# VH-VL binders against a6qqv9r220to316, part 20

Target 1, 97 residues: a6qqv9r220to316
Amino acid sequence: DCRICAFLLRKKRFGQWAKQLTVIKEDQLLCYKSSKDRQPHLRLALDVCSVIYVPKDSRHKRHELRFAQGATEVLVLALQSREQAEEWLKVIREVSK
Short names: E, the ipSAE of ESMFold2; O, the ipSAE of OpenDDE; V2, 0.75 times the mean of E and O plus 0.25 times the DockQ between their complexes.

## First folded at step 10 (VH-VL; framework fv_roledumab)

Design g2 (at its last fold request DockQ between E and O 0.96; V2 from the best seeds 0.90)
Fold by OpenDDE, fold request of step 11:
Structure g2 (fold): chain C 97 residues (1-97), chain A 118 residues (1-118), chain B 107 residues (1-107)
Amino acid sequence: as target 1 above (97 residues)
Amino acid sequence: QVQLVESGGGVVQPGRSLRLSCTASGFTFSNYYMHWVRQAPAKGLEWVATISYDGSEKQYADSVKGRFTFSRDNSQDTLYLQLNSLRPEDTAVYYCARDDYWGFFDYWGQGTMVTVSS
Amino acid sequence: AIRMTQSPSSFSASTGDRVTITCRASQGISSYVAWYQQKSGKAPKFLIYAAKELQSGVPSRFSGSGSGTDFTLTINSLQSEDFATYYCQQYWSYPLTFGQGTRVEIT
């Protein structure tokens, strides 16, 4: 059972994004290429990540959650709304305690 | 300014072929999925096809599968839709549209009319 | 395919009216719904995404709501330029599908 799941955008190279099923299960963030995939193509241990919310504004085209391990950014997700971003951030912080 | 300009529409008989083009400008073309959406006269909107960044992935509506071919030339910022085995029900204004990564269409061309009639 | 059932198909309204258009999805699609406006002889215009997020430049009198299967587009205080056909669209999964459209006519 997952804590939260949704289609989110994962930042790719060259300014591209990929729409992917994203799931938080236990203390891990999982990304699936499609909802039909049994295995995630990306697993991220949330307990070793710092996460910041960057809201959509005049300088940012979309709401983002940025994940870092130490000084290295390892994942950027874009969400559809502020409310969704806040919801995800809340869950992330809860499972990463 | 994002611009999409369709061309290639016309009047053809059933069974014939037509090739539509869409020229994009004002954005990094290769960074976006693109779509064709059509609208029959006095009817609603119908998604036709989607193409990925480099054209390696394509999706088609069941109504056009096997007959239409979506392609793109990123060096020319141009989309192509090859319409084969045309049917009267393919009569529509064909729009090219940009995908802002989610699957909705944030920018549209003005469309090109395709008429299939005997 | 996910069906988007839009209602009503058409109706008449006057400037200043509060207008509501509904779209029902054949299955749960969370908030992955967009709305478009199309004026006669013109290409559709992108209005709303994520069911309720206004696209930049869209007047605040437009609003969207809903989640799951039932979605609503509302125009608070209809303006003369708002008479058009409106379409909902789901982007939960392929094939991408539209509602059949709602024509908002002048009384």
Scores: ipSAE 0.920, ipTM 0.965, lowest interface PAE 0.5, mean pLDDT 96
Fold by ESMFold2, look of step 10:
Structure g2 (fold): chain C 97 residues (1-97), chain A 118 residues (1-118), chain B 107 residues (1-107)
Amino acid sequence: as target 1 above (97 residues)
Amino acid sequence: QVQLVESGGGVVQPGRSLRLSCTASGFTFSNYYMHWVRQAPAKGLEWVATISYDGSEKQYADSVKGRFTFSRDNSQDTLYLQLNSLRPEDTAVYYCARDDYWGFFDYWGQGTMVTVSS
Amino acid sequence: AIRMTQSPSSFSASTGDRVTITCRASQGISSYVAWYQQKSGKAPKFLIYAAKELQSGVPSRFSGSGSGTDFTLTINSLQSEDFATYYCQQYWSYPLTFGQGTRVEIT
């Protein structure tokens, strides 16, 4: 069963966003375009990613988790609050150990 | 300064049509989801319709689906709501509202009144 | 559709009172709740998102709490400008739905 799920914003090109059901299941992060879709639009193995938390402040409009594989940023998620971001970050770190 | 201004309301007979407009200023219009929310006299708020930032996705309340059509013109920073086959229960103040992708409404217009009466 | 039920429907209060308004969802919606204030003849004003996050410029006497199905808006020391109707709204799923409103009146 899934470890955590929520509707988060997934960053698109040119600073636009999409609200997507985002799920961590086993060692993978999955994004669905709709809660009724059976196939994820995005599947990301967390054990090969690094993640950083960029908090909302005067320079940053949103709380973000930024995922990279090596030097390449592969996913940016926005969360509603520091509390939600910390909750998700904890789960991601547990899975990627 | 974010500003939303609705127009096009009026008094019409049942079965007739009306087109509402909402003009936006003070923000990058094409980066936001937009909504219509209505409020019948002495009643609560009812979400009516949503349109994505580029107009590619739309959602409607069941009470208006098939009768109302939501569109946007990002070159003119303008929203349109086409109200067809109007019924007395569509009588309300209609607000346009801005949404920064999450589904809540951080800025509202002042509303335009639609009255459907024989 | 997710029903949002507010209580009480109306409430008499005096300046300085602590006012609590509750909102209950018909299913779990995590913290995907917003609150609005509406004065007579005016558009709604956005107050709170994510159950407890205050919008910039909202007085600190307003606070929100809750998760899952039960949510609360609190005004810690009611001011004369706070007499209004308050709405909760869920944004977990479409259709987006509001509570029926709570009118806060002068005793």
Scores: ipSAE 0.844, ipTM 0.940, lowest interface PAE 0.6, mean pLDDT 93
ESMFold2 (binder alone), look of step 10: mean pLDDT 94; pTM 0.961
OpenDDE, look of step 10: ipSAE 0.886; ipTM 0.956
ESMFold2, fold request of step 11: ipSAE 0.831, 0.830, 0.835; ipTM 0.933, 0.934, 0.932
ESMFold2 (binder alone), fold request of step 11: mean pLDDT 94, 94, 94; pTM 0.960, 0.961, 0.960
OpenDDE, fold request of step 11: ipSAE 0.920, 0.920; ipTM 0.965, 0.965

Design g3 (at its last look DockQ between E and O 0.96; V2 from the best seeds 0.85)
Fold by ESMFold2, look of step 10:
Structure g3 (fold): chain C 97 residues (1-97), chain A 118 residues (1-118), chain B 107 residues (1-107)
Amino acid sequence: as target 1 above (97 residues)
Amino acid sequence: QVQLVESGGGVVQPGRSLRLSCTASGFTFSDYYMHWVRQAPAKGLEWVATISYDGSEKQYADSVKGRFTFSRDNSQDTLYLQLNSLRPEDTAVYYCARDDYWGYFDYWGQGTMVTVSS
Amino acid sequence: AIRMTQSPSSFSASTGDRVTITCRASQGISSYVAWYQQKSGKAPKFLIYAAKELQSGVPSRFSGSGSGTDFTLTINSLQSEDFATYYCQQYWSYPLTFGQGTRVEIT
């Protein structure tokens, strides 16, 4: 039913985060507050987004995937590792390119 | 330097109450989830309670639900755990612990001892 | 609740030994496992997250592995400061749960 899913951190205002069940289903990225919620907090069409990976390093606290529609950043997700980030990028590219 | 300092432990009779405090310093307190974790003498670790960064969400272990109340004061960088209707099984060292959203505990206080006995 | 079962409960070792501790989850938890070290009379110290990611400042002789239900903490070339009790902890879902601990003691 989904291509990939994990609990990731979704960036909120003022440097705060929310741990959310994040899934890719068909060409959509969906975020849920918990696995029990039926309605997503976020639905993002991946075919109209660009995504970049910003790795954790001395300047960046977290491994991040940053999604944009045009010039506007619309979503930032934090991942636990580079390997997880690369796995998610692979799936995103398969459904959007 | 991240510091967490618990206080308020002591020896108390069954059925009594205690209030534990945890004072935080060295980080932006309001950006973190916080937890209480306890350890009975010569036993393992038991998660007790969680509070979200703004206090809007709370979770309790079944063993303490309805008896313990977790709160935070972000203006004072302080956590509180109200321990009501204490039982001998609540005897433990109580730690406060910091969580950077994921659910694991990257910094711990020194602990405060609660002893419940007749 | 997700049960975390550690093995063994205690382990006798000498400095220089390779020590392996296992942790089994009662259901799949992906790689959502952390490991802690606790010395007698002290608070736990955070070592590993995401099953294998070493926290900054933790010696490279520590490593973690596993995914799904079976996880391992390895200490290569045990040092005198490594005699302690080790705990695994799952953070997939609430209630958050720990393994019962593995005490690594001097032979």
Scores: ipSAE 0.736, ipTM 0.913, lowest interface PAE 1.0, mean pLDDT 92
Fold by OpenDDE, look of step 10:
Structure g3 (fold): chain C 97 residues (1-97), chain A 118 residues (1-118), chain B 107 residues (1-107)
Amino acid sequence: as target 1 above (97 residues)
Amino acid sequence: QVQLVESGGGVVQPGRSLRLSCTASGFTFSDYYMHWVRQAPAKGLEWVATISYDGSEKQYADSVKGRFTFSRDNSQDTLYLQLNSLRPEDTAVYYCARDDYWGYFDYWGQGTMVTVSS
Amino acid sequence: AIRMTQSPSSFSASTGDRVTITCRASQGISSYVAWYQQKSGKAPKFLIYAAKELQSGVPSRFSGSGSGTDFTLTINSLQSEDFATYYCQQYWSYPLTFGQGTRVEIT
């Protein structure tokens, strides 16, 4: 049982992105390299993360959710639309309470 | 501006080989997945192959798997599609296209025609 | 492979018409659909992604809708330059697949 799942882009080094199955289950965000993978390659505890939404605009090429633990950015996800970003943000905030 | 220019098309007999090239400009080539998409005369679009940033990952349509080889030279901003064991049904305009990371094709070349006939 | 069934294959329309092209996926693919325009003898042009997001530079008369399995491309008021063939494409999973295309012809 997952709260939300979708293929999102995970920011890699040098400005590259990787399309990955992303899932929020319980209070964790999980990223899978493939939809066929049984184990996520990335697990993020959302309760210790802050998240901000950066909308696509003239300065930003993509809708992004940026995750930080303290002052350190630990994950950047890109979404296809504002609606999708808001949907994910809502779920993230709910499970992070 | 983003530009993709295909070359290498021509007329060949069945069973022969051909090597297509696509030269990219106007963007950081190595930061993008790239694709080949083909279109037979008066037919629709068919995805052919995808190659990752550094060429370490490749995917092929079942129709070309085992016969076509996708490669790239990031130092030359160039894609290559090696077409082996060509068949008449491979006759098509071959387009190179850029992937904006999601799996759609945001930029296309003008294509190069490959004709396989006896 | 996910099949994208596009309809109709072709139809005639006049400038000013509201035209609708549909694409049905063989399985649920959320909103991972793109649309392209191809004019005769030219390469395809990227129009829409995420089913409804208009690519920069594409006229606002173009719109996309749908999620899951049924998707629609709409041209609100057909212009002379819009007569072309349109293709849907899913990027939910590999192999990437296109619809068969819809040729919009002038009446």
Scores: ipSAE 0.887, ipTM 0.956, lowest interface PAE 0.5, mean pLDDT 96
ESMFold2 (binder alone), look of step 10: mean pLDDT 94; pTM 0.962

Design g4 (at its last fold request DockQ between E and O 0.92; V2 from the best seeds 0.90)
Fold by ESMFold2, fold request of step 11:
Structure g4 (fold): chain C 97 residues (1-97), chain A 118 residues (1-118), chain B 107 residues (1-107)
Amino acid sequence: as target 1 above (97 residues)
Amino acid sequence: QVQLVESGGGVVQPGRSLRLSCTASGFTFSNYYMHWVRQAPAKGLEWVATISYDGSETQYADSVKGRFTFSRDNSQDTLYLQLNSLRPEDTAVYYCARDDYWGYFDYWGQGTMVTVSS
Amino acid sequence: AIRMTQSPSSFSASTGDRVTITCRASQGISSYVAWYQQKSGKAPKFLIYAAKELQSGVPSRFSGSGSGTDFTLTINSLQSEDFATYYCQQYWSYPLTFGQGTRVEIT
């Protein structure tokens, strides 16, 4: 059912973020405002997205996974470490092959 | 350089009120969650309150709910903690702390002492 | 509320010793643990986030490990400046909670 879940940061405007429970279930990525919400704040079908990992370095403050549909960036998530980002990326690739 | 400076502590009687302030510098204040964390004399750390980057959301420890009010003024890079109906168990050093959204505290002020006694 | 139980409460060690401090959560919190150092009369200093990620500027003799409920902070070669109290803190869910602290004394 739930392949992976964690609290990640969802990018908002003007350098701001929201910490949200983020879940991959089947072929969908779901973000919830709280673990108590039954309805997701965001639902993203992974089979129609591409994802890239932008690691934290001297130019980038955060480990990020950036999701696009075509040329349009539709979601940016921040993760706490390279290890967490690689774990999530592996799951995303497995479900969207 | 990130700096957080608390002020407004003092000695007050039980049931009285006090207002703490924290001034911030060296970072974009409106992009960060802020917290108050307190430490009773010779005791450990206790999280007290959280405020979101725009002040629209607050959270409080059960021990202070209904008595303390946390606010921020992003135009002055300042936090306020209103302490009402103070009790002896509120006696502590109060720290303001910065949070980069995750819930941990990467920078702390020097603290301001609040003593509640008869 | 998630209770963080830290042990030992205190201990003494010599310069060069390997020191380990444990922290146990009352429920699974993944790796959502931070560690702080507090010297007498000072504010806490942030050391580690995500159980094992060192904050910039923290000496490499410090390391963290664990996931789920059991976490450790290790000082691989204790230095005299490491005399302090150490706290773990969970940030999985509110209320945010700390361990009781571990005071490290240099013999």
Scores: ipSAE 0.854, ipTM 0.941, lowest interface PAE 0.6, mean pLDDT 93
Fold by OpenDDE, fold request of step 11:
Structure g4 (fold): chain C 97 residues (1-97), chain A 118 residues (1-118), chain B 107 residues (1-107)
Amino acid sequence: as target 1 above (97 residues)
Amino acid sequence: QVQLVESGGGVVQPGRSLRLSCTASGFTFSNYYMHWVRQAPAKGLEWVATISYDGSETQYADSVKGRFTFSRDNSQDTLYLQLNSLRPEDTAVYYCARDDYWGYFDYWGQGTMVTVSS
Amino acid sequence: AIRMTQSPSSFSASTGDRVTITCRASQGISSYVAWYQQKSGKAPKFLIYAAKELQSGVPSRFSGSGSGTDFTLTINSLQSEDFATYYCQQYWSYPLTFGQGTRVEIT
């Protein structure tokens, strides 16, 4: 039982991205390397994160949600569309309250 | 600009082997998954194989698994597809294609023709 | 494997027509569908991703819709250069699979 789930891109080093099953359950964001994995590769407590949406444009190749804890960026996800990004952002904001 | 150029196609008899190459340019080669997709004459597109950034992971269609080997040389910006135990049904234009991280193919080469016949 | 079933396999149309091509997935795949155009003797050209996102440089007369299992490619006001074969493709999971293609011919 999850609020929202989708395959999203997780930003890696050197400009690479990893396609991962991403889930928001309760107030947690979970990333799975494979849909067959029982344990998430990454767990993020959303209530302690700030999230900003960076839209795709001439300077940005992808729609992104950037997660920070304090002044430290801890996660960058790429979405397929503006609509998807807004949908995820809405859910994130709801569970972070 | 992104460019992919396939080579190595030809005519071979069943059971023989062939090695295809694809040379990439215009982008950071090692930052992308790459694919082979083939198309039999007057038929549709068929995914053949995928290779990860450094070549450590590969995936194959069931139709070619155990017979084809996908590899890459990032120092040369080149892909290789070793085709072993070729069958007539392997006859197709073989395309090299780039993965824009999602699993779709944003750039394609012009393809190289492989014909397997007695 | 996820099967992508396109319809129709082929049809004739005229310049200016509104044409629609359908692709049905054998299971729910959200919006992880791409569309390609292939002209005779040429490599496929990437048109649409995420079911409805138009690739840069593709004319606005092309559009995609759908989610789940049913997807549609629409060409509003067919142009002479649009006569070609079109393919849908799912990237929900491996193996990656294509529809069988739809050939759009001139009447």
Scores: ipSAE 0.921, ipTM 0.965, lowest interface PAE 0.5, mean pLDDT 96
ESMFold2, look of step 10: ipSAE 0.814; ipTM 0.937
ESMFold2 (binder alone), look of step 10: mean pLDDT 94; pTM 0.961
OpenDDE, look of step 10: ipSAE 0.893; ipTM 0.959
ESMFold2, fold request of step 11: ipSAE 0.844, 0.842; ipTM 0.938, 0.938
ESMFold2 (binder alone), fold request of step 11: mean pLDDT 94, 94, 95; pTM 0.961, 0.961, 0.962
OpenDDE, fold request of step 11: ipSAE 0.920, 0.920; ipTM 0.965, 0.965

Design ko1 (at its last look DockQ between E and O 0.07; V2 from the best seeds 0.00; counts 0 for: pae O 9.1 > 2, placed apart)
Fold by OpenDDE, look of step 10:
Structure ko1 (fold): chain C 97 residues (1-97), chain A 118 residues (1-118), chain B 107 residues (1-107)
Amino acid sequence: as target 1 above (97 residues)
Amino acid sequence: QVQLVESGGGVVQPGRSLRLSCTASGFTFSNYYMHWVRQAPAKGLEWVATISYDGSEKQYADSVKGRFTFSRDNSQDTLYLQLNSLRPEDTAVYYCARDDSSGYFDYWGQGTMVTVSS
Amino acid sequence: AIRMTQSPSSFSASTGDRVTITCRASQGISSYVAWYQQKSGKAPKFLIYAAKELQSGVPSRFSGSGSGTDFTLTINSLQSEDFATYYCQQYSDYPLTFGQGTRVEIT
């Protein structure tokens, strides 16, 4: 069973955004192209990722969670609210312990 | 606490326009997607429109597309729904609602009644 | 558009009853279903999200279940204040759509 799930925008190449089913299950973040997909096309081990919250401001049009492995950014998710971002961060931090 | 208050409803003739407002309080308005949902008398709920937190993205139900315009003024914590070319089938209580996560509505206003009749 | 077929449209029940309302999606929508309660003359009240997650402040007698296409809202022991109309809603994709509603009336 998943800890949290939602359709979130994932940042793609060249600044494009795609709505994807995003799930945190166990200690992994999973992205699905469709809710009908049986397998995620993206898997992240959250215990090896650093995550930062970037709030919407004059420079950022969306609330974002940015995931990095080391110095490399591996995922950017856009959230619909600050509270949603905090909810996801809470779960991420819990499963990353 | 979170509060949404709709206003602007009334009785109008078909083809006329009406502008609804929704004033938000108790939360950081600009951090949330917002929606309009309507309910015709003795009928169910119908999603009308969605607007992103900065208004840069909007989505409309097919039934209102091209006639209704959703906007927001984050400096005033206010939503607007411009209802143009109104039809009798647009008669409904119009609710504004907050979106905390991906398209469900965690808080609703009390609604404002729009009646379109000859 | 994803259709949410809700059933039954209405039924009578008594306090203490176990009540089950069903909602079927026209396609797989994972767990992206919310449930609302609406009392006469009032705005809907948010009850459940993610098919089974109870909103804070909602009594524990309410529960949701389901995934994919079939979803249920259950009231374990109906209370007098629970007589209302209930709606399911999918937020898997736009347009956002509701079930037709289920009116729970007093016997």
Scores: ipSAE 0.014, ipTM 0.694, lowest interface PAE 9.1, mean pLDDT 92
Fold by ESMFold2, look of step 10:
Structure ko1 (fold): chain C 97 residues (1-97), chain A 118 residues (1-118), chain B 107 residues (1-107)
Amino acid sequence: as target 1 above (97 residues)
Amino acid sequence: QVQLVESGGGVVQPGRSLRLSCTASGFTFSNYYMHWVRQAPAKGLEWVATISYDGSEKQYADSVKGRFTFSRDNSQDTLYLQLNSLRPEDTAVYYCARDDSSGYFDYWGQGTMVTVSS
Amino acid sequence: AIRMTQSPSSFSASTGDRVTITCRASQGISSYVAWYQQKSGKAPKFLIYAAKELQSGVPSRFSGSGSGTDFTLTINSLQSEDFATYYCQQYSDYPLTFGQGTRVEIT
């Protein structure tokens, strides 16, 4: 079972984006290439990450959640709206404490 | 099966225009970056252009920048390449190619021939 | 632009031979190399990504290796259907670039 899931855009090498099934289960964020895959392409423990929301505006083309472990950015997700980003942040905060 | 079919090639004089199309089937077209790659007769492969999954971002080879325009219609699963101000050196088979957001081309069409000759 | 230089330009071989094709990048590109096979009059066929990862359905006689600037495609026991032109391609940065090709011809 998952707390939240959606197909989100995951930032790839040199600026490309890929649609990936993104799931929060327990305290982990998981990215799958398709709903049929049994193994995630990314598994991220949320309790060791900081997350920054960068809203879409004239300078930023996408609503983004940016995940870091220390000084290292480890994941960038793009979302469809501020409302979706806030929903995901709420879940992340609940599981991270 | 994944299928890409190019069309719109032909013989034209220098300075004229053509519009190439590529129709896609067998996959969710709007999830993929797409490219045009060309090959002059008896020569190697040359990347021409890239378009993002939603058409909002594009890249062009310097040799065609300002003359070629890449677009896509995700409701019709179709790519378009507008070839303006054609030159003899644009003579090539033009392939459309699929990219799973990786930078390499996992599926190719069979190509359409463009000949620019006076 | 990252230049990809293939060697040799052509190679004469017989069925059963081990064929090695090299590709050199003008700068470090990690493992961001793909390989393609093209038969005369046909579209290229995708073989290998990430320098060494074989695409599903590609015969196991094909293999790739290398990292950084020097890359190799090997055909361990050449079959009659393997006579073709082979291209390497870098995908480390734009513009995406190919090697000039290596023709594998019948002796």
Scores: ipSAE 0.188, ipTM 0.791, lowest interface PAE 4.2, mean pLDDT 91
ESMFold2 (binder alone), look of step 10: mean pLDDT 94; pTM 0.960

## First folded at step 11 (VH-VL; framework fv_roledumab)

Design i1 (at its last look DockQ between E and O 0.88; V2 from the best seeds 0.85)
Fold by ESMFold2, look of step 11:
Structure i1 (fold): chain C 97 residues (1-97), chain A 118 residues (1-118), chain B 107 residues (1-107)
Amino acid sequence: as target 1 above (97 residues)
Amino acid sequence: QVQLVESGGGVVQPGRSLRLSCTASGFTFSNYYMHWVRQAPAKGLEWVATISYDGSETQYADSVKGRFTFSRDNSQDTLYLQLNSLRPEDTAVYYCARDDYWGFFDYWGQGTMVTVSS
Amino acid sequence: AIRMTQSPSSFSASTGDRVTITCRASQGISSYVAWYQQKSGKAPKFLIYAAKELQSGVPSRFSGSGSGTDFTLTINSLQSEDFATYYCQQYWSYPLTFGQGTRVEIT
């Protein structure tokens, strides 16, 4: 039972990523290594995060959503398209309002 | 310019082994997943194996599990595919392919031919 | 494993024709489909990801559509360099799988 789910890329370090099942359920964002795992690798309460969308363009390779708690960046996700990024932003804003 | 160059193909008898290589240039090799994809004569494409950017994880098609071993040397920008216990159905052109983490293949080598026959 | 079924197996066409190739997945895969072009004796060339996103340098006469299980590749106004075999490929889950291919031939 989730609001939205997809395989997104989770940033590991500059230039390196992991494809993870990413789910928004209730007010939490969850990342799983595979669709078969019961335990998430990451659980993030969206009501205490801010999110910024950095679109892909001539200077940026990827569509990214960047999550922060206060001044600390805690998660960067890459998405395949602007449409997908906007879909996810809509859900995140609805949940963390 | 991204380049992938396969080598090590040839004609061998069933039960023998070959080692395929793929050399990469024109990109940061250690930032990409890499794959082998094969194509039997006059047939379609078949995914064979995947290796993570650091070589810590591999996946294999069921048809080759236990016989093929995929590895990478990021200091030499080179992939290796060890083909053991070869069978006639392994006869194919073998391509190495680059994957920007999503699971699709944005650059391909030109392929190396493996023929397994008596 | 997710089976990708392409239709038709082959298609005869002339330059200027509109060509439509379909690909059906055996289960829902969202938009996790790529398309490739392969000319005789050459490696496949990447065209489209995410069902409809064109790779840089791919002519705008190519387009992709679909979500879920049904996907299409369309070539508007076929050019002489477009005669080739086309493959769809899902990247939702392992094992990664291709359609069996569609050969676009000269009438």
Scores: ipSAE 0.805, ipTM 0.933, lowest interface PAE 0.8, mean pLDDT 93
Fold by OpenDDE, look of step 11:
Structure i1 (fold): chain C 97 residues (1-97), chain A 118 residues (1-118), chain B 107 residues (1-107)
Amino acid sequence: as target 1 above (97 residues)
Amino acid sequence: QVQLVESGGGVVQPGRSLRLSCTASGFTFSNYYMHWVRQAPAKGLEWVATISYDGSETQYADSVKGRFTFSRDNSQDTLYLQLNSLRPEDTAVYYCARDDYWGFFDYWGQGTMVTVSS
Amino acid sequence: AIRMTQSPSSFSASTGDRVTITCRASQGISSYVAWYQQKSGKAPKFLIYAAKELQSGVPSRFSGSGSGTDFTLTINSLQSEDFATYYCQQYWSYPLTFGQGTRVEIT
């Protein structure tokens, strides 16, 4: 079952972003290129990730959730609002226990 | 500052063609999806087309599909909209607009007027 | 295509008034709605995204609300420079679609 889903931005190269259907299912984060895709483009095991919330401010143009495995950043997602970011962060913390 | 400047509009007869241009400045052009949005006289806004970062992907409104071609030259920070088989209902101010990744338009040009009339 | 039904089409208001414009989507689109302001003879100006997030530089008298299918743009205290046409737009899916627009005229 899906815990949470929404279209989020995934950070790409050179400062580009891609809008993708993002889903948390069980303890995994899944990204789909299209809502019509049956298979995710990206799978991330959340139990081995640390996640930090970086709010939108004068230095940051959007709300971000940054995922790291150890010292390596493996994923950056952008959200539309603080509330959305907090909602996702809550779910991530719950499934990562 | 972000700037978008359209050009190429004019008056043409039905069935003819025009090519619109949009020159961008003030941002990393190749890092953004771009759009054309048009507005018929005294009417609302209508999305026309979208182009991806490198131009490899495009999407068109059904009303223009097969007739309009959206392209971009990132080396020149310029968008192009080739308008073929023009119809009177294509009469509108054509705006180029920047996509802030979500699918909304955060910056717009001043627009260029296209008039199709016999 | 997702239809955005905007209402009213036009109305008159006075400076200081509280103004409300509504937009209804033909299907659920979460909060993927933007609002624009367009003054006569000018290009649209981006106001709001995510249904309620104000773009930088937009006065705080503007606010947005709603989720799912029903959305609202509110101007808390109408100023002289706010008389314009406003448009909602969904970016849930392609084709991108706008509401019909609402013209706010001076009484």
Scores: ipSAE 0.877, ipTM 0.956, lowest interface PAE 0.5, mean pLDDT 96
ESMFold2 (binder alone), look of step 11: mean pLDDT 95; pTM 0.962

